# VH-VL binders against q91z69r481to671, part 33

Target 1, 191 residues: q91z69r481to671
Amino acid sequence: GRRNSHARHQDSGQVIPLIVESCIRFINLYGLQHQGIFRVSGSQVEVNDIKNSFERGENPLSDEQSNHDINSVAGVLKLYFRGLENPLFPKERFTDLISCIRIDNLYERALHIRKLLLTLPRSVLIVMRYLFAFLNHLSQYSDENMMDPYNLAICFGPTLMPVPEIQDQVSCQAHVNEIVKTIIIHHETIF
Key: E = the ipSAE of ESMFold2; O = the ipSAE of OpenDDE; V2 = 0.75 times the mean of E and O plus 0.25 times the DockQ between their complexes.

## First folded at step 18 (VH-VL; framework fv_ifabotuzumab)

Design v2 (at its last look DockQ between E and O 0.66; V2 from the best seeds 0.00; counts 0 for: pae E 9.1 > 2)
Fold by OpenDDE, look of step 18:
Structure v2 (fold): chain C 191 residues (1-191), chain A 122 residues (1-122), chain B 107 residues (1-107)
Amino acid sequence: as target 1 above (191 residues)
Amino acid sequence: QVQLVQSGAEVKKPGASVKVSCKASGYTFTSYWMNWVRQAPGQGLEWMGDIYPGSGNTNYAQKFQGRVTMTRDTSISTAYMELSRLRSDDTAVYYCARDEDWLIGSYGMDVWGQGTTVTVSS
Amino acid sequence: DIQMTQSPSFLSASVGDRVTITCRASQGIRDYLAWYQQKPEKAPKRLIYAASTLQSGVPSRFSGSGSGTEFTLTISSLQPEDFATYYCQQYKSWPYTFGQGTKLEIK
């Protein structure tokens, strides 16, 4: 997928990009119980508007009275991670991460994943911790929003941990989803 | 080119089951949700459910809950829809349709199979 | 569930006519709406998505508009190949639902 260089507008003063923080904050406030969040598409126009606003250095989600669609905000968040020059999960760790699928015990799997992720830059780990804490929290509302950890992993897996082109896309995608699911469930152990 | 090719027409008796296949090509089968939609003779379109081939996760319409089973074989990029306890009112053309739902959202069903006619008669 | 209601169910028109089909949602769906064309004994074909975005390869005489609960599909100048049945569909929430369809016939 075409990675958009515009994702680099990280406000130099924030450890977590404003767009990530703002989207997650907004969803935490208004979207935790929203059916099909991250699965259901947002408004194309609105997603682009929000994205463009952030690119201009604005925060269109700062107003508590904002009437933005939750699905659009969710879409913006996914677009951000998709647009990163380097995926949140570096391709250099792909093989090692996927190998963790062989570990049947989920807790043990989480410990191995932790070991691998701790080799990443602190800046990346901070974003990961923030994101996966959010996803775990969101999954607690799965009875209402229909997004259990697995469903969320399906939505984020391709974006966060894209399968390298040289790999079998079909066989690896399921494994990516399982790894992401494991991280969502065991985020406290891992981060 | 993205294509969906479905299995041939079926004739079943009431109470029987039917399994329709949908073979995908021209895209990453495991990365797109697959919908199943049916259309009774002279009637409109009815959404039955969807499956994510990458994981096998499914969502079924309430109307079909307990009677429909959606599966896939990723090795051959094929989705399956099985409907059990068939009734006369299950007579319809059944379609598989890809949902253009990847990352930024779904924009409806952009690619459709040719349809499979299922006739339920005593 | 979100109900989608199309109007009219039947429409007769002539080549060259401007035709408009309406779709109403039972609740707000923003622009989470697609339009399909179906010809006899053929599978549906997506024409419009996101309420107003034209599918690649679809003639510019087709256009979609609307947001919230009211949507319209417009054919600016009807061509012979446009006589078909048209469906709207919402994809805001599960289950996905279709309008009952509008059959466009030659006058």
Scores: ipSAE 0.022, ipTM 0.655, lowest interface PAE 4.1, mean pLDDT 90
Fold by ESMFold2, look of step 18:
Structure v2 (fold): chain C 191 residues (1-191), chain A 122 residues (1-122), chain B 107 residues (1-107)
Amino acid sequence: as target 1 above (191 residues)
Amino acid sequence: QVQLVQSGAEVKKPGASVKVSCKASGYTFTSYWMNWVRQAPGQGLEWMGDIYPGSGNTNYAQKFQGRVTMTRDTSISTAYMELSRLRSDDTAVYYCARDEDWLIGSYGMDVWGQGTTVTVSS
Amino acid sequence: DIQMTQSPSFLSASVGDRVTITCRASQGIRDYLAWYQQKPEKAPKRLIYAASTLQSGVPSRFSGSGSGTEFTLTISSLQPEDFATYYCQQYKSWPYTFGQGTKLEIK
């Protein structure tokens, strides 16, 4: 366990970073049926503008009159996790996490993943629970948005659980995607 | 330099299958979606589908669903497109094209292979 | 599917001319639009993405504009190497679709 050093919480004791909470709430309100969310790029200008506003302590997504592109908001969320000095899934847990693919029974796999994740700091687990509940919820609209748990894992896997340089990047990436997919599907068992 | 090099021209009879290869170099093959696009003689461009080489996940245009199979071999950084039950209107140049995989997502196809001519004739 | 319609299908112009090619989408696609150039016997080359962002290495005489359903590609001063076929492509939704092309010929 390490705390993600780039996370910033509100002074009111909020554990979920405002940028994460705001992006997810915005997508829940306006973007659940948006095709290709998290795969298709938003405006780079808009993504950077939103990100910079949050870094200044503002919340540009709280304005009800805002006309933010869903892909741009999704891009801000991905950029937040890519920018963490310490990835959401710590490098120290990498080998143990990907070894869970050897467990064929998906319920048992989920329980084993849970055991590994419960060793992490509470603040990290709260962010994970929030994110994966959202990703599962989003995937329930896959008939419209075309982003099932498998597609979401492809789009988020490299960001959330980067493969260490000493590992074989190709084979490990497939394992990362499978573990992230498992967590999306079985988030209620795991968290 | 980033390159996509495709297999050579093919001549096929109606009802046969063709498998076109696309070898990638100069970048991390598993981190970018690979598209397949075809162009019939004197015609415009038609997107057929894509594959994510890191996992093998595919998306096919409805027109080709049931006839196209996209695969890859990550050990040799090569993507494949197989089109079955060929007919004469499948005569075209077939391109592979890398989808730009940037931190935020794709902005379209930034690198293209040289194309593979497939001729279907009796 | 989102239909992409280009105008004109043919354009004759002289070296030094300013030309404009338009592309219309059947639905709003915001700025999820790319422009490609294709010369005979060659693969397409991306010129512009996000409707107006110039691909690095592409000459500054090329520019793009538009949002929603109407887009333009402009070449401010034609050069001999610019005579080619130009395609727009939407990447908002699957299937990705292309305009039918605009063939730019020397007159």
Scores: ipSAE 0.011, ipTM 0.610, lowest interface PAE 9.1, mean pLDDT 86
ESMFold2 (binder alone), look of step 18: mean pLDDT 93; pTM 0.948

Design v3 (at its last look DockQ between E and O 0.38; V2 from the best seeds 0.00; counts 0 for: pae E 6.9 > 2)
Fold by OpenDDE, look of step 18:
Structure v3 (fold): chain C 191 residues (1-191), chain A 122 residues (1-122), chain B 107 residues (1-107)
Amino acid sequence: as target 1 above (191 residues)
Amino acid sequence: QVQLVQSGAEVKKPGASVKVSCKASGYTFTSYWMNWVRQAPGQGLEWMGDIYPGSGNTNYAQKFQGRVTMTRDTSISTAYMELSRLRSDDTAVYYCARDEDWLLGSYGMDVWGQGTTVTVSS
Amino acid sequence: DIQMTQSPSFLSASVGDRVTITCRASQGIRDYLAWYQQKPEKAPKRLIYAASTLQSGVPSRFSGSGSGTEFTLTISSLQPEDFATYYCQQYKSWPYTFGQGTKLEIK
C-alpha cells in the first residue's frame, strides 16, 4: 500500500503526533457513544479536508464548536496509521506476535505480548499505549456504539499490523485481529 | 474476479426454517463484512443484517432479531443466513452482498450474489 | 432508524432524456449514501457511493450529488439499458436502510 508523509509529524518533537492526539481527544469528547464508530465509513471529502489541514500544520479539531462528523474524524485517525511508512507494529515482530495466539489464557498471552513490545522504541510504545488506552475506553461504551474490543480490532488490525505479503492473508488476518483484541482488553498489563 | 454465489431456490412451509448459503471468491473472505438483504415480490430492498467472517460478529435488524442467524465457514469462504419461524411474508429473494471497508476507499455494497428465492406457502 | 424517501416512485422518460431521482433522509447522513440500479430478476448493482463518487465501470452519464438530507441521481442522457429500478441507501448507521425505489420506465 501507498505510504504517505505522516511519519514526518512524529519528528515534530511531540511525543504523540498532533493528529493522533487531536482525533482521539475529539472522539473522547463527542464520539464515545457513536454507533459504529471506526466501522462506519466517514465522509470522503471531509476526511481529506481534515487530513490536508493537519498536513498544513493546522489543527482543525481544536475548536470545541467544531461541527466535524465523528465518522470522518475516526477515518482520519485510521488513515494516519495506515499512511505510516513503518506500521505501528513493525513487520519484524509480526511472526512473534502472531505466535502468541497459541496461548489460550488471555492474561498469559498479554504478558508474552508485553515482553515482545517492550523491545520496541519508546516513541512507538508511547503511541501504542495512548491508542490502546483510548480503544479500551471506547470499548466500554460498546452497548451504545456497538464496538466491542473485537470489532475495534477488526477495524484497526489491518492498519496497525499489516500481514506481510509472503504470509497467508486469510489465516493471519484472523490472528492479527485476536492479538489486537487482546491488547485492547489487557492494555494496562501490556503497557 | 470477486464473486458471490448463492444456493438454489427454497420452498418452505410456515413455521419451518430456511438456510441460504453464499460462497465468496476472488477476495479475502474474512476481511469484509457480508450483508444480507431481502426483497419481497414487487417490493424494495430490506437490510437484514451483516456478519464479519473473520470473527463471526453479527448485527441484525431489529425486525429479524430472534429469528435470523448469520454464520460462516471460513474454510470454504461461505456465509450462511438462517431464518426461522417462517411466515408467508418472508417470501422474497434473499441476497448476500459484500460491504467494502472504508480503508479501501469504497462505500456500500459493491458485490452482490445472484439472489435466492425463498417461497413460504402452506 | 433513518428513513430514506425516494421521489418519484415511478418515472416515465424517453431515450435521450435527462432524468433526476431524489432521495431524502429523515436525518443528516452527510455523504454516506449509495445508489443502486436493479434490472428485473437481477441483483442490484452499485452505481454511486459517497453520494457522488462513480463506481468503476459505470457510464459517465450517471452522476450523484447532495449532502445532508437531500440527494439526487442524474442520468444526463437516458439510454435504452438504463430503464430499471433505482435505490438509494444510507450507511451512516445501523440498520442500513434503502429508499423505496424509483422505477424508470420507457415512455
Scores: ipSAE 0.127, ipTM 0.732, lowest interface PAE 2.7, mean pLDDT 91
Fold by ESMFold2, look of step 18:
Structure v3 (fold): chain C 191 residues (1-191), chain A 122 residues (1-122), chain B 107 residues (1-107)
Amino acid sequence: as target 1 above (191 residues)
Amino acid sequence: QVQLVQSGAEVKKPGASVKVSCKASGYTFTSYWMNWVRQAPGQGLEWMGDIYPGSGNTNYAQKFQGRVTMTRDTSISTAYMELSRLRSDDTAVYYCARDEDWLLGSYGMDVWGQGTTVTVSS
Amino acid sequence: DIQMTQSPSFLSASVGDRVTITCRASQGIRDYLAWYQQKPEKAPKRLIYAASTLQSGVPSRFSGSGSGTEFTLTISSLQPEDFATYYCQQYKSWPYTFGQGTKLEIK
């Protein structure tokens, strides 16, 4: 019901975590041409300061201050995803997701990835859609920032889709990177 | 102990190729970018390119495009740099150097190999 | 390419001296600057990254400062093991580039 506040709270809007939204918005405004974003480290002090501000309920990125180091803001975003108790891509879906590498046609591969991802909670899918739309947009500046979809997949693969211990770490990591690259390129088809 | 151990000195004639190896130990080889940097006698350091051993993806400095090939063998944790069509001004010490993988990315090259001297002479 | 120039190219000093080496970038690099020490027939060793952050295990007599286009490496009291060649290096953009080096020798 439209009148029921409890029902609307349970099934209503899906919210992007403020820290994720703020980092991505800041990078969209100031960092699309920044070379080596997500590969080069920012200041550890600044990363911690920004993270601590968000933990105190502040948003240091909202005041439109352009003095924050782009690599530090990128670092905060990476730190968020590394800190999740459950990786963004659940370990339970690992084998099925990496098996999609066998599909040579990239559009068909994207459709199979979509099928697998539709089984995930809606809140997870909303964060994925937001993140991968941003990564695709960022990659459109790769002539300037040097971060094409493959380089971005290298930066996020281990954090987003960890390889289980019982599998070949090297070959699986390459497959994870290829799947993440596919999702960046074909995010509109998948989400 | 994190360590990079390179192959021994090479003497080559102009027009030949050289392949330098860099064996990594003490860390997860496939998780760190590997750089190649050279230093001509009495001169400074020059970045040649890098490779991500986990995937084999490479980036080459424009100066070396078409002459350099960087590869790896993950089963023995070894990176390779091959430079073709050698000239006398390719005489240099060639270093491998790993990108630091700190919490959130790299602060540059934290561990270097001992260097491999390549001499190109007729 | 971002050009890095060091000054001086050669520096003669005595044990106990305080010396400074400067490095200029051809365009702004914020604090994306590292300093390396290289002794004869050895590989470079990173001393400082992020312009001013001392590498773990490097003696505190080394310090770095600066941002943007101008940077300084300072050695507050030279020791015999500090006579070497020093390089600055930017890692803001590809290709990574190094200064031409500053050779620090005993006077």
Scores: ipSAE 0.054, ipTM 0.638, lowest interface PAE 6.9, mean pLDDT 86
ESMFold2 (binder alone), look of step 18: mean pLDDT 92; pTM 0.944

Design v4 (at its last look DockQ between E and O 0.48; V2 from the best seeds 0.00; counts 0 for: pae E 8.1 > 2)
Fold by ESMFold2, look of step 18:
Structure v4 (fold): chain C 191 residues (1-191), chain A 122 residues (1-122), chain B 107 residues (1-107)
Amino acid sequence: as target 1 above (191 residues)
Amino acid sequence: QVQLVQSGAEVKKPGASVKVSCKASGYTFTSYWMNWVRQAPGQGLEWMGDIYPGSGNTNYAQKFQGRVTMTRDTSISTAYMELSRLRSDDTAVYYCARDEDWLQGSYGMDVWGQGTTVTVSS
Amino acid sequence: DIQMTQSPSFLSASVGDRVTITCRASQGIRDYLAWYQQKPEKAPKRLIYAASTLQSGVPSRFSGSGSGTEFTLTISSLQPEDFATYYCQQYKSWPYTFGQGTKLEIK
């Protein structure tokens, strides 16, 4: 059975990239209780082997007897988002997004983030919705996996919303982490 | 180039507290978990906990829960570890150690401070 | 907690010897294992991570192997600067834990 099904959808003309969907499904099946997921590194060799298999049109994560290392599958997912020519959160929206930290009320902050994100292409929003629903779901197991929304934001923030080079990297990174945390917590309001 | 420089040796009485500093240079302080590890005289290494300086989030080993506080000041790239209600068996060298923050995650502690000797004696 | 057990606790050897230090985990840790060298009065230095990956700048006479529960650090031809204490450390789960150490001394 499905959990969190109302956070995942496919528009008739748009799909979630197979590598993203496959990694997330694998982690949902085998990795929700895995300690340190997204913080602890997987094998560089295994990560590259999995990624290369997807690039050849294979799906090494599809069968139920697969016993890939959860940290390596998590690494494949992070590597996918790091490798995008255009980051998932576009750099052109960076300043507006991080300025939302000035809104102390978290629900109001989420509504402002939603307003900014609704200007993005639908294909991007579909991937965001899928990813953040998954991250929220994963965080519900934080007593076991040690990855609450805060820790997940630390692990994904730099990859999803890179700080532009002309910005102060230290202060902006903290802002990125807070915004990503907000999106994980309030994903149903935002998406 | 990458360096962790810790505060000097301290002598404390039982029941007191000690606060050790760890100043980072040569890298983006807020992007790497900082661990604290101690070593009693002639003994092995014991992990105490960590902090993510970018946000202040901490994880403490259960043994130290309730006695240890890890903080940081990002304006001066400095992490702190405070241990309260000191006992004689807290006599040790205390190290800060940077967790490697490779994009796919950590492979352990790649850079260590020089250590701070804390002596707890009557 | 994952217990890490090193053997031997002490190892006496001569310059030029091949030495082997083993580390056992109380449960499977795949390759989430690092090796550290610590000289007297100095901080530990990471030699190996991911069980077998050599840290940049570490001499090639050092090597690591193993996965699961059993791991080995090997020094193929011991040099004077290699006399130190060696620790394994797992980073699969919290709390991170170290082996008790192996002191490598001059015969």
Scores: ipSAE 0.023, ipTM 0.621, lowest interface PAE 8.1, mean pLDDT 86
Fold by OpenDDE, look of step 18:
Structure v4 (fold): chain C 191 residues (1-191), chain A 122 residues (1-122), chain B 107 residues (1-107)
Amino acid sequence: as target 1 above (191 residues)
Amino acid sequence: QVQLVQSGAEVKKPGASVKVSCKASGYTFTSYWMNWVRQAPGQGLEWMGDIYPGSGNTNYAQKFQGRVTMTRDTSISTAYMELSRLRSDDTAVYYCARDEDWLQGSYGMDVWGQGTTVTVSS
Amino acid sequence: DIQMTQSPSFLSASVGDRVTITCRASQGIRDYLAWYQQKPEKAPKRLIYAASTLQSGVPSRFSGSGSGTEFTLTISSLQPEDFATYYCQQYKSWPYTFGQGTKLEIK
């Protein structure tokens, strides 16, 4: 999953972008037990092919006979969020979100995160809720796929909540991962 | 520049433990998986396991389960591999190797340490 | 576990020769394959990843191809510095596994 700076929102009137819904649906069907899912980026060629297909308004993952590699589909999903002009977690909320790491109790942390996220547009929250419900569900198969909430968080953290350049990349990235992990675990409380 | 520098050669007796260090520089240590790979004299490469320094999460090859421990000290960007109950067939060069950037994808081990020779002899 | 089998184990060639090394996986690994070069008393160096993507800084005479279970590393015109041992490695699933290696020697 290379960064695609040209990625755009697929605003076809759907609450959830087609690419997000399709990728998650596909992974739910075929990839929940896939070891290391989202860790391996997948075939660059296949990822690009799938991405380009969606950009053309197609749904290459709708066919039940599809034989796409799970890692490629996972890569497409990450690439979508990574390629957003505005990160799913707005930069304007970065400092406040990171500050939640100071809260040791995860449930309390989740409540604070919730308060912050409720300030976001409904459209963003709907996508977040959908994504993190999926990630939580995926993490329940960690015995098989080896992707516990933190492993998933480290895969998605940089994509969903990139560290601003003016911030300390090392310390902030760790905090981002913790925040994302918290959201995965407590997604029902937060959303 | 990205660099991995490992600790010096070790000589151990059977039954002993060895701990090899790998100091990383030139990149965000906590954002890349670190692999450990060994190579017995005249033999091929053998993957032992990996660790994500950001969390300390590990994956070990079954062959080494219960005998290998991978850890890290993020404050000094150093990964550690400890192998216990050493046997003569543990004699090998041990390498730390970084996975490629997670943001760029996981495509194998792009940066390697210089290796640490561990000799196990009675 | 996924077993990786390289062939040949030993290969003798001359400077200027075209050399091909094969790696076979016991099961489909798509293009989750890397090739490494190792010179005596040195750490391995990644040459190719994603089966066919050339590592930055690696000469263009090196190329990788294949998908699924069959993979090849090709050196189009062997140079003196290319005599070394080469390894394939799959990173589709844990544990990561290497081929047994191919030692390329000067004829």
Scores: ipSAE 0.343, ipTM 0.790, lowest interface PAE 1.9, mean pLDDT 91
ESMFold2 (binder alone), look of step 18: mean pLDDT 92; pTM 0.939

Design v5 (at its last look DockQ between E and O 0.04; V2 from the best seeds 0.00; counts 0 for: pae E 14.3 > 2, placed apart)
Fold by OpenDDE, look of step 18:
Structure v5 (fold): chain C 191 residues (1-191), chain A 122 residues (1-122), chain B 107 residues (1-107)
Amino acid sequence: as target 1 above (191 residues)
Amino acid sequence: QVQLVQSGAEVKKPGASVKVSCKASGYTFTSYWMNWVRQAPGQGLEWMGDIYPGSGNTNYAQKFQGRVTMTRDTSISTAYMELSRLRSDDTAVYYCARDEDWLTGYYGMDVWGQGTTVTVSS
Amino acid sequence: DIQMTQSPSFLSASVGDRVTITCRASQGIRDYLAWYQQKPEKAPKRLIYAASTLQSGVPSRFSGSGSGTEFTLTISSLQPEDFATYYCQQYKSWPYTFGQGTKLEIK
């Protein structure tokens, strides 16, 4: 897929990119119980409007009276990560991360994942910690929003940890989803 | 080319079960939700549920909860829909349909199988 | 559940006519709406998604509009191959639901 430059959001001097922080804040306030969040795509028009607003240096989600569609906001968040020049999970760690699937015990798996992720830049780890804490929190509302850790992993896996082209897409995608699920569930252990 | 090919027509008695298959090709089977939709004779389309082949996660319509089971075999890129305790009003054409929602900029069910006719009669 | 209501259920028209089919949702669905065409003994085919985006390969005489609860499918100039049944579908939330369909017949 296309990788756009969103570096300006990461290099704004903020620890967490404004677009990430704003979207997650908005969802925490208004979307935790929203059925199918992150699975159902938002309005294309609205997603683009929000995205473009952020690109202009604005924060369209700062108003408490904002009437934006939750799915659109969720779409913007996914679009951000999808558009990164370098995926949140670097391709250089792909093989090692996938290898963790061999570890059956999820806690032990989490410890191995932690070890691998600690080799990443602090800036990346901070964003990961923030995102996965949010996803874990969101999954706690799975009875209402129907998005358990697996479903969320399905939605974010390809975006956060894309399968390299040289790899088998079919077999690796399932493993990516499992790794992402593990991180969602054990985010406190990992980060 | 993206294709969904379904199994052949079935004739069942009330109380029996039917299992319809849907073989996918031309795309990454494990990366797209698969829907099942049925259509009774002369009636409209009815969503039954969906499955994510990558994990096996399913969502069923309340109407079919407890009677429908959706599964998949990723090794052969095939989805299955089993409906149990069949009755006459289950007579319909059953479709599998790929959902192109979150992964792409496309929405809804973009590719459909050819349909499988299931007839339930005494 | 979100109910989708199409109107009319039946429509007779002639080749060259402008045809409009309406779909109403029981609650707001933004633009999470698709239109399908189904010919006899064939599987449905997606024509429009996101309420107004034309599926690749679909003739430009087809168009969709609307947002929220009211949607329309328009065929600007009806062609012989357009006589079929049309369905709207929302994909805002589970369960996905379809309109009851509009059968477009030749006058």
Scores: ipSAE 0.020, ipTM 0.592, lowest interface PAE 4.8, mean pLDDT 89
Fold by ESMFold2, look of step 18:
Structure v5 (fold): chain C 191 residues (1-191), chain A 122 residues (1-122), chain B 107 residues (1-107)
Amino acid sequence: as target 1 above (191 residues)
Amino acid sequence: QVQLVQSGAEVKKPGASVKVSCKASGYTFTSYWMNWVRQAPGQGLEWMGDIYPGSGNTNYAQKFQGRVTMTRDTSISTAYMELSRLRSDDTAVYYCARDEDWLTGYYGMDVWGQGTTVTVSS
Amino acid sequence: DIQMTQSPSFLSASVGDRVTITCRASQGIRDYLAWYQQKPEKAPKRLIYAASTLQSGVPSRFSGSGSGTEFTLTISSLQPEDFATYYCQQYKSWPYTFGQGTKLEIK
């Protein structure tokens, strides 16, 4: 509910990476109703320009009068997570997380996922909480943006929880999508 | 070689508790659900519940809720099932069995312990 | 709970016979169905998973078929070592449940 969204913001005691915070803030302000966000490709030129600006120590999204394409800002956010040396969901936890799909009761599944995620460093959990609260909020506009939790999981799952190379990519990807969908829907129980 | 080795036979009186152990070897204990299944003499198989050793989370069949406790000790790769307030109809062979969910995408109990006979006699 | 109903409960057959055992689920379980063989005084042994996939090392005379709610285990030419009790089990959702068993005995 509303109380949980306020607690989400109050609990961000670690510095969220500037590029993540800036992209999410921009999308919250201008992009919640944008059709196909995270599915439709942004301008490659604009994505690269924004990324390069952040790498130079600038923040091209801080100017509220600037006019950026929402798909390009979403692309920058995905590019950030894809580029992490250590994926947001560590490969060491992959098998444990995937096994949670066997739990059919979604509330119980969320509690099991929570217990697994609480073994992660606090800094990782803070970024997860921020991102998934945003993805849940975005999905509440799915009648207009067409991006329900399932669609967001398909678009973000491969980036956030890469399937280890030794595993069956097709079968595991469906399981990754289901876990990510569960986390989006039940983020308040998990975080 | 994947193996589940259970504790020995137990004889108990009504009202007592029994704790059966199941030691796993040959695989990553914390990454597979462990089931407990019992079989009364001359009868079929009955699922009692399971535990995920990585987190300690459990699911119990409704029939056993309030009487069964499933635990584990990850330092020795051992799962436990404790059944309290025993009755004569709890006389059965108790099995531990591992789910096969290591990236096959399909579940099922692929490895079983040898069974532990628990006899409840007055 | 998903109830699993096997038939027949008891079957008498001769070596060389073709034997069919059926299993019905009270609701759809797709192909999340396993078959087990149990001999006296022994733990169950998984024969088939995913309704139709043979466990490695299981003879090809065993086969499984079905999806949804209706499933069949077939032994194409019964051998002396096949006289045992057979169970189906769903693993679609908690709680997992077994059929009542089919005891296959020598005629």
Scores: ipSAE 0.000, ipTM 0.457, lowest interface PAE 14.3, mean pLDDT 85
ESMFold2 (binder alone), look of step 18: mean pLDDT 92; pTM 0.938

